# Designs tried in a protein design chat: VH-VL binders against q9umr5. Part 296

Target 1, 268 residues: q9umr5
Amino acid sequence: SYKPVIVVHGLFDSSYSFRHLLEYINETHPGTVVTVLDLFDGRESLRPLWEQVQGFREAVVPIMAKAPQGVHLICYSQGGLVCRALLSVMDDHNVDSFISLSSPQMGQYGDTDYLKWLFPTSMRSNLYRICYSPWGQEFSICNYWHDPHHDDLYLNASSFLALINGERDHPNATVWRKNFLRVGHLVLIGGPDDGVITPWQSSFFGFYDANETVLEMEEQLVYLRDSFGLKTLLARGAIVRCPMAGISHTAWHSNRTLYETCIEPWLS
Key: E = the ipSAE of ESMFold2; O = the ipSAE of OpenDDE; V2 = 0.75 times the mean of E and O plus 0.25 times the DockQ between their complexes.

## First folded at step 13 (VH-VL)

Design xc16 (framework fv_acimtamig; at its last look DockQ between E and O 0.01; V2 from the best seeds 0.00; counts 0 for: pae O 13.5 > 2, placed apart)
Fold by ESMFold2, look of step 13:
Formats: sequence, structure tokens, C-alpha cells
Structure xc16 (fold): chain C 268 residues (1-268), chain A 123 residues (1-123), chain B 106 residues (1-106)
Amino acid sequence: as target 1 above (268 residues)
Amino acid sequence: QVQLVQSGAEVKKPGESLKVSCKASGYTFTSYFMHWVRQAPGQGLEWMGIINPSGDDTDYAQKFQGRVTMTRDTSTSTVYMELSSLRSEDTAVYYCARVGIPFSDYDLWGDYWGQGTLVTVSS
Amino acid sequence: SYVLTQPSSVSVAPGQTATISCGGHNIGSKSVHWYQQRPGQSPVLVIYDDSDRPSGIPERFSGSNSGNTATLTISGTQAMDEADYYCQVWDSRTYVFGGGTKLTVL
């Protein structure tokens, strides 16, 4: 039988956004128990990511307890950061596949309509003034805002991303790394036509240097220092990279070819 | 500066099809979903469906399943609604309306509306 | 098949406060949106998410939602406010409108 699947949505989403993904799982893997967590829906997805991590933790504990053989996570967009933090803070998670579906894992530096809607007078070059303030860190998008031209402010002010990446030292870093490394597989999904995740390679732990040149995962300091376990996971053969062109940000969970190619093989 | 400009009024016979266009301007066309809503003379508003203009993903009200098709042309920033097998009760003003949150199909409302297209279905 | 119920008409004197109700089972757990439609014109959003105003909508428009009733309130009513008003929710993947309320300013 198939392991239960837990789905964590992204910014301005709800469980409804995954209706097509649920259909694909039901058709290909009948009998799979799929739970789309219906927390922090819509504009509540702007709440601080640590608040969201706490809420999702409380929701997944009973599901994992009822499935001692393990569960899978499918985590979309902002939800992929919530899930990565969840795997770090849970001493006893039993996640086999962590499927990161077009998530800004190394952060975001793009003038998206999400940002324009929330901060209409700002542009990416100046948003650091808002995001790297105590007030700005109360918004989820600022928790993973990563301005490559203000790295000092990012490292000092980020209350979420710099911590879960191990870019700012903290007393839990060793425990979080150990917990995260208990995952069976890390499946990274994304592509160049996403249109929202900027750079799109953030979904694969790539990101801009100070010249806005994309450095791939293996060139990132967090990988080289193995700060939260990426190098260990790659050496173990536990990282799967599944890029796919031609998919816009809101279509990742409603594309059957993407599901069959990048998701289905990992839903054991 | 957001504007939705619809095609002009039409007179149709029962059994024909109609196709109404809605041209968007003043915002990023592919970032916002689009509704279609109609209003029969002297009646209230009736939802027909929604389209994601970033692709061909649609969701139609059950009443219109099998009769309605929504499409888009990103090069002209235009959404189309086609209604087939027309009846006299399809006489209405047809509106396009933009969803008020970018990239969202959750908790939907219309923040900007087209001017409306009167379609009269009569013998 | 979620149903929203509105009174067919409401009358107020100029300068007084108009209150338009929208009844629905457990509507307080839903986000309620309000539209104004003047004769021969398209609907215009005046309140979204129970109580939020779009830019350009006067402060005299306000909304609330609790229990089984959502309410649109227009203070200091003007002749220009004479229109049909519709409430709307998103329920079970359906965009549901109330039947509309004609506001008359006498």
C-alpha cells in the first residue's frame, strides 16, 4: 500500500489549489491517504513563517504517528520553506520523500505581482528597507527575501531563511541538521518558465551572487560548509533534481506530465 | 488604470453560439484570473466560470458545463467566453471581472469589471 | 447550493445611515464581498473580505460579518448611492451572489 501524503500550500493558496494533484494521485495510486493541510489559507499565508511552522507541526504530528512506516511531503512554493523548517525542528519526523515543488529554497529577489500587491510603492532594489526591519519580518515573503546586494542586512535581519540555511549561527544548528538529514529523499522541482521564483534556480538551492550571476547549489557556501546537510544528502544519493520547462508558477500542481515525471516515482 | 473592454452587443437566434471578448489593460494580464458573470434583464448576477490566463486552466459553473468554453490570447491580453446551443433564457448582459488577488483561485471576488456585453437571443 | 438572502429594497433619507443585510447559514465563517451597480452600469466592488475598502471607495462605506448575517453600512448617504447592492461569497467552488437590494435615497 502507499504511504500517506501530506500537502503544504504556498502564498495566497488553499487546499482547493491542489484539486488536480489529488486527482492524479487517486488515479495512479488508488488508496493513498492524501491530506492537504488547510491552514494559513489565503492572506493568512502572510503570517510569519515560524508561526506557520508551529501550526503545521501540530497538524502533522498525529498523521505521522498513525503512519509508523513513514509519510511523504509535497510542499509548493512558500510551503517548501515551511516544510524544510518543519523537518529541521522535528526530532521524530518520519518523512521519506520531501518533494519541493517550485519553492524559493535559497530565497527570492524578484519584482512579482505578489510583492507589488503587498508593497505597491516598492521595487526589488529598495525592498530591503522594509523586509530587513522588525516590522517587515512579520510578513512571510520578507522571511525569505534575499537581496544579493545587501547580504550584510540579510544575514543580520532575516528571522527565518538565514537561520534554516545555517547562514547565521544559532544554538540549534547541529540538532536541526541532524533532524533534516533523517529525510529519505529530497526531490527538487522547478523550471526556467516559472515566472515568479527569482532566480528560478532558487528551487534547486541556486542563487545570485553580488553581480546577479546565478551560482548553482554546489557553489553555494551553505552547500560547501554542509551547514544543514545538503552536501551529505547529495553524497548519499538522496537529492533528486527534476527541472521542467514550460510550466508557469500556478501550474506546477495541475500538470499531469510534471506529476508523472517528477512526483509519482517518489510516492512509494 | 485597470481596464476591461468587452466586444459589442449581439443578437442571436436559438441554437447559435456566441463569443464575447474581454481585452485587459493596465496590469499584468497573466498574473490575475478572470471571471465571467451574466445578468438576465431585471435579474441578479450569475457566475459562469473562471480562467487562468497563464494557461488554459478553467473551472465552469455546473449549469454551464458542456456549453461554455473560455480561452485567452496572451499576445492581445484578451479573454474569450463562448456559449453554445443558445436559448432565449441566455438573453443577458455578460461581464468579465478580474480576480482581486494575483495568482489566486481562492476566495474569489471581482475587483474590476468590463462594461458588459448585451446578448439577445430571439427568433 | 449555498443561498444568500438580501432584502429587496431599503430606503433612507439623505445624510442618514443605510444598512443592507446579507443572510446566510454560518456566513460569519466566510469572506463576504459587496458590489454596487448603478442603472445601466457594471458592478463596482465597494467592500471585500467583510470590511476592506478598495482604493477610491469613500470611508462612509463599511462592512461587518458575524454569525448568520453580513452587513453593508453606508453612512451619510447621498443621492449618488442610489443603486442595487449585491453581496457575494465563495462557497464550495461556487461564486454565490445574493439576490440584490435596491437602495433608494429619498
Scores: ipSAE 0.375, ipTM 0.741, lowest interface PAE 3.7, mean pLDDT 92
Fold by OpenDDE, look of step 13:
Structure xc16 (fold): chain C 268 residues (1-268), chain A 123 residues (1-123), chain B 106 residues (1-106)
Amino acid sequence: as target 1 above (268 residues)
Amino acid sequence: QVQLVQSGAEVKKPGESLKVSCKASGYTFTSYFMHWVRQAPGQGLEWMGIINPSGDDTDYAQKFQGRVTMTRDTSTSTVYMELSSLRSEDTAVYYCARVGIPFSDYDLWGDYWGQGTLVTVSS
Amino acid sequence: SYVLTQPSSVSVAPGQTATISCGGHNIGSKSVHWYQQRPGQSPVLVIYDDSDRPSGIPERFSGSNSGNTATLTISGTQAMDEADYYCQVWDSRTYVFGGGTKLTVL
């Protein structure tokens, strides 16, 4: 039998968005128990990511307990960050494949419809003033806002991304790394035509330097320092990169070709 | 650097109330739960309770139910613990301790501790 | 209520290995945390989640947990390690401490 699949949605999303994915999984892996977690839907997805992590943890624990052979985790967009954090804080998770579906794993820095809607009077260049405030950090988007021009503020004010990345020292870094390393495979999916994740390479742990030049995962300090286990995972062949062009952000979970190429192989 | 700085020592009489403050710095104050733990002279550590990041939810040890109140002020990054109807047995050093993971109070630890506040209850 | 049991005292010569036990029913299924408290000082986390060390804690500190006993081990014990040590667990939304163990370095 196939391992259960747990799906975590993204910002302003719901379980309904994954109807096609469910269909694909059912067709190609009949009998698979797929659970799309219906937590923090819609506007509730704006809640602090650590709160979301806690909520999702409560939901996945029973599922994992009933699946001693392991589970697969598909996490879309913001959900990918939630899942990464989840796997970092859970010392007893049994995730075989962690599929990060177009997630801003290294953060977000760019104008999006989501940001404009939430902060209509703010510009990308000034969002740090809001996001790196205590008030701003009460919003999920700000929890992974990564302003390359204000690194000091990011490192000091980011209550989520900087921590799970191990970019800010904290006493839990070692155990979080250990926990995250329990994953069998980290499958990173994203592409240049996403239109939301900025830069799109963030889905592969690439990100801007101070000059807004995109650096690859291997050039990131988090990799070089192996702060949360990327270097270790890569070394043991546990990281899979699956870039795909021609897919918009809202289509990653509904594209058949993408599913067959990047998702299906890891649902065994 | 994470720091928890508590208020100074106090002397109280039986029946009075104590209120100890714990000022936090060096981290996102609104992201972490806070423990209160006390230690009577020559005795071990005793958990009193915990307060959530927003301050709107608390969980107290059964022993202190009805006597203890924990609050927090985000504007000053300060957590408070008040204990009423003091007894001589309440003489102890009181500690605040940060919970080790943001927005979580499940099966966790205290990673940073205040310097402690001695409260002496005597007639 | 859940109870943790520690020896009242443990003595060790400098350079030797100190072992402090923490007993509890099925404690192996829980996460055990250890705190060091030197005389007149606040507790310091030295081990969390059974065996992990916070930043700044020497490698000579280690922990294990199985069955009904968790153990804090201090290899190459130094004079500065003389302190009270407390184990702690979470049980039903309550945090429980052991009675503490006084470690004396002879």
Scores: ipSAE 0.000, ipTM 0.491, lowest interface PAE 13.5, mean pLDDT 93
ESMFold2 (binder alone), look of step 13: mean pLDDT 91; pTM 0.928

Design xc2 (framework fv_acimtamig; at its last look DockQ between E and O 0.02; V2 from the best seeds 0.00; counts 0 for: pae O 9.4 > 2, placed apart)
Fold by ESMFold2, look of step 13:
Structure xc2 (fold): chain C 268 residues (1-268), chain A 123 residues (1-123), chain B 106 residues (1-106)
Amino acid sequence: as target 1 above (268 residues)
Amino acid sequence: QVQLVQSGAEVKKPGESLKVSCKASGYTFTSYYMHWVRQAPGQGLEWMGIINPSGDSTDYAQKFQGRVTMTRDTSTSTVYMELSSLRSEDTAVYYCARVGIPFSDYDFWGDYWGQGTLVTVSS
Amino acid sequence: SYVLTQPSSVSVAPGQTATISCGGHNIGDKSVHWYQQRPGQSPVLVIYEDSDRPSGIPERFSGSNSGNTATLTISGTQAMDEADYYCQVWDSRTYVFGGGTKLTVL
């Protein structure tokens, strides 16, 4: 039978957002137990990401315990960062496929409608003044805000992304790397027409340099230093890259061709 | 300023189709889901369905399944609602309403409404 | 199938407080939104998420939600508040509106 699938939603989402994805899984993999975690829904998705990681950890433990053969994760947008942190903090996870669905894995630096809705007087060039403060770090969007022009502030103020990326030294870095490397596959999905993830290559661990030129995953210091295991995982043949053009941010989980091409093969 | 401008009033005969347009301005069209809601004379509000204008995905109220189609044209920032096989009980004012949170189809409210389109179905 | 129940009308003297109820099974576990509709006009959002007021809505509009009842409260009621008022929730896969309450300011 098929391994259970756990779905973790993104900013302002809920389990309803994934209704088409659930239909696709039911059609192609009948009998699969799929759980869309119904936590931190809607505006609750703005809570600090470490709080969300703890809550999602408590929810996945019984699911993983009932499936000793392993589980799969499908984690969308902000949810992909929650899941990556989950894989680092759990020394007993049994995740085979971690499917990262258009997630800002190296951070976000974009003037989006999310930003305009939350901080209507801010732009990406000045948001660091809010996000790199203790007050700002209480908002999930600020937990992965990555301003390439204020690297010193990012490295000192980030309570989440700089830690899970191993960009700031901390006592758990070795253990987190070991735990993350227990994953069977890392499936990276995203594309140039997303319209929210900025740069869109963040979904593939790419990001801006100081000139806003996108450097690919293999050019990033966190990869070169193997800070949390990307280099080891790639050398093991466990990283799958599945880019697809023509898909907007809210359509990743409702596109059948994307599902069949990028998701279905990994739901063993 | 957010504005939703709908097409003008129509008179239809039973068995025909109606197609109401809703042109959005003052915000990023593809960032916000759109509802359609109708109101029969002297009656309350009735939800018809929702469309994601960035991905064409839709969800319709069960009462209208098989008769309603919602589409969009991103080049004109316009959402369309088509209701087929019209009956006299389809006489109503039809409204479009924008979801009040970007990129969300969950637990939302209509923050801006179109002016309404009166459709009268009679012989 | 989820039902919201509102009184068909409420009358209030100018300057007094109007209360409009919205009844539903365990409605306190849902987010309740309120719309004002003046004659011949589109609905206008006056309260969202039980108690939050959009910009431009007077402070005399307030909302609460607990148990089986949500309430829209209009203090210092004025003639311009005379309108139909609708409550609304999201129930799983559909939006549910109450039947509406006609507020008359005498």
Scores: ipSAE 0.562, ipTM 0.823, lowest interface PAE 2.3, mean pLDDT 92
Fold by OpenDDE, look of step 13:
Formats: C-alpha cells, structure tokens, sequence
Structure xc2 (fold): chain C 268 residues (1-268), chain A 123 residues (1-123), chain B 106 residues (1-106)
C-alpha cells in the first residue's frame, strides 16, 4: 500500500485549496490516505509560525503513529516552512518524502500583491521596521521576512527563520539538525514565474546577498556550515530540485503536469 | 475519556424545526471535526453532514441542503444541528460523532458517538 | 452516487466465525470502516482503515479489503456480538454507509 500523505497549506489557504491535488493523488495512487490538515486557515495563518508548528505537530503525531512504514509531507508556500520546523523539532518523525511546494525556504523579501494588502503603508525596503519589532514577529509573514540590507536585525530579531536555519546560535540547533536529517528525501519545487515567492530561488534555498544578487543554495552560509543539514542531505543524494516555469503561485497545487513531474514520483 | 452527550428527545410537528445539541468533553474540542448521522426507526445509518473545528465551514449531504444548519460553540464545547421544515420522514435518532483524527475531514471515521437523540415528527 | 452493499442478515453459532461482506466498486482502493450497533445503543467503531482495531475492541474482530469486497470477520463469536454491523467509506466528500447487516448468534 501507499504511504499516507499529509498536506499542509499556505498563507490564507484552507484544505479546499488542495481539491485538485487530492484528485490527482487518488487517481494515480488509489488507496492513498491523504490528510489535508485544516487548521490555521485563512487569517489564522497569520499567527506566529511556532504556534502553527505546535498545532500541526499535534495533528501529525497520530497519523505518523499509525504509519510505521513512514509518511509523505506535501507543504505549500508558508506551509513549507512550517513543515521544515516541524521536522526539526520532532525527534521521532518518520517522514520519507518532504515535498516543499513553492515555499520561501530562505525567506521572503519583495513587494507583491500577496503582501501589499497587509502592509499598505509599508514598502519592501521599510518592512524591516515592522517585522523585526517584537510585535511584528507575532505575524507569520514577519517570521520569515529576510531583509538582505538589514542582516543584523534579521539575525537578532527573527524568532523563526533565523533559528530553524541555525543562523543564530541556540541550544537546540544540534538536535534540530539531527531531527531534520531523518527525512528520506527533500523535494524542492518552485519556479521563475511564481510571482509571489521573492526571490523565486528561495524555494531552492537561494537568496539575495547584500547587493540583491541571487546566490544559489551551495553559496549560502547555512549550506556551507551545514547548520541544519542541507550539505549533508545533498551529499547523500537526498535533495531533489524540481524547477518549473509557467506556473503561478496559486497554481502549484492544481497543475497536473507539475504533479506528475515533481510530486508523484515521490509518493510511492 | 472522550464523551459526547446529546440533548434529550423531542416531539415536533410537520413544518417545525429541530435543534439537537452535542456537548463534547475529554479532548481538545477545537481540534476535531464533528459528524451528524441519523437513523430512522428500523433503518440504517444516514450521514447528514460535517462541521470543521472552528465552526466556520460545513459540508452537508445533498439530501439535506437548504434544511440543515450545523454550528458549534467553542466556549461551551457544544455542536448543534438544526433541521427545518420537518416532515414525518425526519423521525429518527440523531447522532453526533467525532472524526477520529484531528483537523481532518478526509476519509476518516467516527470514533466516538453521542448517545443519540430521538426526534419524533407527527401531526 | 457510491453504493455499499451488505447482506441483510448473517447467522452464526456461538464459537464459530462470522463473516460480513461489504461490496462496492473498487472498494479495495478505499478505506473501509466498520461499526457495531447493538439494539437500542449507539454505533461503536470496531474496525477502521480496513483492518485496524480501536483500543478496547476484542482481537476476535478483524477486517480485510480487496477488489470489490471488504470483509468484517468475527472469530469465536459470542452472544454479545449479536448486533447490526455497518460498513462505511468516504467518496467525493460524502460519507457513505452500507445498508447494515444483522448478525444473529444462534
């Protein structure tokens, strides 16, 4: 039988957003038990990511317990960060494939329609004033805001991304790395036409330097230092990169070609 | 231990509405979906609908669309099911049942059931 | 609409094995759950996801599912097992019950 699939949604999403994905899985892998977790939907997805991690942890524990052979995770957009953190804090998870579906794994830095309505008076260059404040970190978006021009503020104020990346020292860094390395495969999905994830290479752990030049995963300090296990995973052949053009952010979970090419191979 | 305690039996007339309550205890109320299932006398189980943990989303069986309303009150850990425009065929025992896995409404079972509420619709 | 078909009744002698079938198109591709309902009582989950047994359910209860038929098996049937049994699946956002099977212990 197929391993169970757990799906985690993104910002302002709900389980309904994955109706097409469910259809694809049911069609191609009949009998697969798919659980789209329906928590922190809509505006509730703005809650602090650590709170979300705790909630999702409570939801996945019983599913994992019932699947001793392992489970697969499909985590979309903001959900990809939630899942990475989840796998970092769980010392007993049994995730075979962790599929990161257009997630800002190295953070977000950009003015998009996706964020403008939330911060109408804030520009990309000024959002750090809000996000790196104590009250700003109470919003999920700010938990992975990564301003390349204010690195010191990011490293000191980021209560989520900087920690799960191991960019700021903390007492759990070694354990979190160990836990995350329990994954069988890390499948990274994204593309240049996303329009939301900025830069789009963030989905592949690429990101801006201080000059807003995009550097790839292998050039990142988190990789070079193997702070949370990327270098180790790559060395063991556990990282899969699946870029695809022509897909907008809201279509990653509803594109059949994308599913067949980037998702389906890892659901066995 | 998980318990679902439903409201008492009711007698209704055709055209009226019924509202059954289901008070939950022994678990995190806001983490589980809740089903409503009914059973006419001498008949089988019939699914009516489901309500999500927050109460802001429901899914009703086609047969009851337009007549059924499911709600929940987090402060009292109670789920409600209202059925309007009652007819004699609505005479049944109504059950609430918790979905067996948290935060999911996909292909899962009812692991705990209320004691049932008999509603009789007669002229 | 998806339909589950159960026999209306099954009889078994005490100590013998009772088998209750639940038929459905490609039901083997679905997860089947089983409920026991004794007279005048609420349904009780006895098998979930084809073959898993909830805590507190005797080991004599087992389930299987393949092809077009799911099966609930009760070994060493006892008088207390006399009840109606319902299979259930999920299909297209709808939860579907079988018609139920009356198990009589002779």
Amino acid sequence: as target 1 above (268 residues)
Amino acid sequence: QVQLVQSGAEVKKPGESLKVSCKASGYTFTSYYMHWVRQAPGQGLEWMGIINPSGDSTDYAQKFQGRVTMTRDTSTSTVYMELSSLRSEDTAVYYCARVGIPFSDYDFWGDYWGQGTLVTVSS
Amino acid sequence: SYVLTQPSSVSVAPGQTATISCGGHNIGDKSVHWYQQRPGQSPVLVIYEDSDRPSGIPERFSGSNSGNTATLTISGTQAMDEADYYCQVWDSRTYVFGGGTKLTVL
Scores: ipSAE 0.008, ipTM 0.558, lowest interface PAE 9.4, mean pLDDT 93
ESMFold2 (binder alone), look of step 13: mean pLDDT 92; pTM 0.936

Design xc3 (framework fv_acimtamig; at its last look DockQ between E and O 0.01; V2 from the best seeds 0.00; counts 0 for: pae O 14.0 > 2, placed apart)
Fold by ESMFold2, look of step 13:
Structure xc3 (fold): chain C 268 residues (1-268), chain A 123 residues (1-123), chain B 106 residues (1-106)
Amino acid sequence: as target 1 above (268 residues)
Amino acid sequence: QVQLVQSGAEVKKPGESLKVSCKASGYTFTSYYMHWVRQAPGQGLEWMGIINPSGDSTDYAQKFQGRVTMTRDTSTSTVYMELSSLRSEDTAVYYCARVGIPFSDYDFWGDYWGQGTLVTVSS
Amino acid sequence: SYVLTQPSSVSVAPGQTATISCGGHNIGDKSVHWYQQRPGQSPVLVIYDDSDRPSGIPERFSGSNSGNTATLTISGTQAMDEADYYCQVWDSRTYVFGGGTKLTVL
């Protein structure tokens, strides 16, 4: 039988947003138990990411306990950061495939309609003034805002991304790395036509340098220092990269070709 | 300035099909879901369905399943609603309306509405 | 088949406060949106998410939602406020509109 699948949604989403993905799984893997977690829906997805991690942790514990052979995670957009933090903080998780579906894993530095809706007088060049404040860190978008021109402020002020990346010293770094490394596969999905994730290579742990030149995962300091296990995972062949062009941000979970190519093979 | 401009009024016979267009401007077309609502003369508002203009995903009200099709053309920033097998009860003003939160199909309001397209179905 | 119930009409004297109710089972657990439709015109959003006003909507429009009733309140009602008013929620996979309330300013 197939391992249970747990789905974690993104910003302004709910379980309803994944109705097509559920149809695809049902058609190709009948009998699979799929749970789309119905927490922090819609505007509640703006709550601090650590609060969301705690809530999702409480929801996944009984599902994992009932499936000792393991589970899979499919985590979309902001939800991919929630899932990565879950894998770090849970020393008893049994996740086989962690499928990161167009998630800003190295952060976000884009003038999106999300930003215009939330902060209509701001742009990416000045958002650090809001996000790198204690008040700003109470919003999920600011928890992974990564301004490449204010790296010192990012490293000091980030309450979430700098910690789970091991970019700032903290006493849990070794334990979080150990926990994350228990995952069977890390499946990275994204593409150049996403239109929201900026740079889109953040979905593959790439990001801007100070000149806004994209450095790939293997060029990142967090990879080179193996701060949370990326180098170790790559060396053991546990990282799968599945880029796909022509998919906009809200279409990743409603594209059958994407599902068949990048997701289905990992739902053992 | 957000604008939704719909195609002009139509007169149809029972059994024909209608296709109403809604051209969007003043915002990023693919960032916002679009829904269709109709209003029979002297009556209230009736939801017909929603489309994600960044992809081909749709969801239709049960009453219209099998008769309604919603499509889009991203090159012209236009959504379309087609209703087949028309009846006199389909006489209404048809509206497109933009979902008020970007990139979302959950728990939403229509923040901008088209001018409406009157469709008259006469036997 | 979630149902929203509105009175068919409400009358108010100019300058007085109008209240328009929208009844539904546990509607307080939903986000309620309100639209104004003047004769011959498209609907216009006047309140969203129970109590928030879009830009350009006067402060005299307010909303509340608790228990089984959501309410649109118009203080200092003016002749230009004569219109049909609809409440709306999202329920499962569908938008549900109330039947509409005709506001008359005498």
Scores: ipSAE 0.478, ipTM 0.790, lowest interface PAE 2.9, mean pLDDT 92
Fold by OpenDDE, look of step 13:
Structure xc3 (fold): chain C 268 residues (1-268), chain A 123 residues (1-123), chain B 106 residues (1-106)
Amino acid sequence: as target 1 above (268 residues)
Amino acid sequence: QVQLVQSGAEVKKPGESLKVSCKASGYTFTSYYMHWVRQAPGQGLEWMGIINPSGDSTDYAQKFQGRVTMTRDTSTSTVYMELSSLRSEDTAVYYCARVGIPFSDYDFWGDYWGQGTLVTVSS
Amino acid sequence: SYVLTQPSSVSVAPGQTATISCGGHNIGDKSVHWYQQRPGQSPVLVIYDDSDRPSGIPERFSGSNSGNTATLTISGTQAMDEADYYCQVWDSRTYVFGGGTKLTVL
């Protein structure tokens, strides 16, 4: 039998967004128990990510308990960060494949419709003033806002991304790393035509330097320092990178070719 | 500046209950777990339990199960620890300690500690 | 239950290096934290995550963890370092402290 699949949605999503994915899984892996967690839907997805992590943890624990052979996680967009954090704080998770579906794993720095909606009067260059404020960090988007021009503020004010990345020292960094390393495979999916994740390489742990030059995962301090286990995972062949062009952000979970190429192989 | 200020020393009799308060300030109270640790005179540190940021979830050491209750008041930024059916061996200094990472209950890390509350249980 | 074993006491002369051990089964797989407690005071975190030092803690404090032993090292020990030191780990949803080590600066 196939391992259960747990799906975590992204910003302003609901379980309905994954209807095609469910269809694909059912077709290719009949009998798979797929649970799309319907937590923090819509506007509630703006809640602090740590709050979301807690909620999703409560939801996944029973599922994992009933699946001693392991489970797979498919986590879309913002959900990918939630899942990464989830795997970092759970010492007893049994995740085989963690599929990060177009997630801003290394953060976000760019204008999006989501940001414009929330902050219509704010430019991307000024969002740090909001996001790195105490009240700004009460919004999920700000929890992974990564302004390359204000690294000091990011490191000091980011209450989520900087922590799960191990970019800021904290007492749980080592344990979180160990927990995260329990994952069998980290499958990173994203692409240049996403249009939302900025830079799109963030889905692969690439990101801007101070000159807004995109550096690869291997050039990131988090990798070099192995702060949360990327270097270790890569070394043991546990990281899979699956870039795909021609897919917009809202289509990652509804593209058959993408599913067959990047998702299906890891649902066994 | 993060501060944890605990209630004053107490003298109790066997069978009574103690309730120690820990008032937090200088940080987002609703974002951090809080531990309670006690120390008997001349003895080591002993973990009692933990309470989550919202106060709706607790985890107690087995030794204190059924006898300890931790609560949280967001409006006053105060955490409480109540221990019932007191015994002489419950004489100790009780500490609250903040977990150093927001919304983290995985590991105990006391970055900030209260000043301690001495509770003496004697006949 | 998981047990952490510390020596009851360690003595060093001023300026010497003090080493405090914390033994535990496969403790190297855990994150070890160290607390300093001076007489009549609350515990103070001096090392977390095996070897990381909180802000404000002198550089003379260092930690390591491997195999079955975690170690707190205090180089150039000073009189003010005289205190009880406790190691601590997380295990099976509980938090375990060592028995504590009294460091005496002679």
Scores: ipSAE 0.000, ipTM 0.489, lowest interface PAE 14.0, mean pLDDT 93
ESMFold2 (binder alone), look of step 13: mean pLDDT 91; pTM 0.931

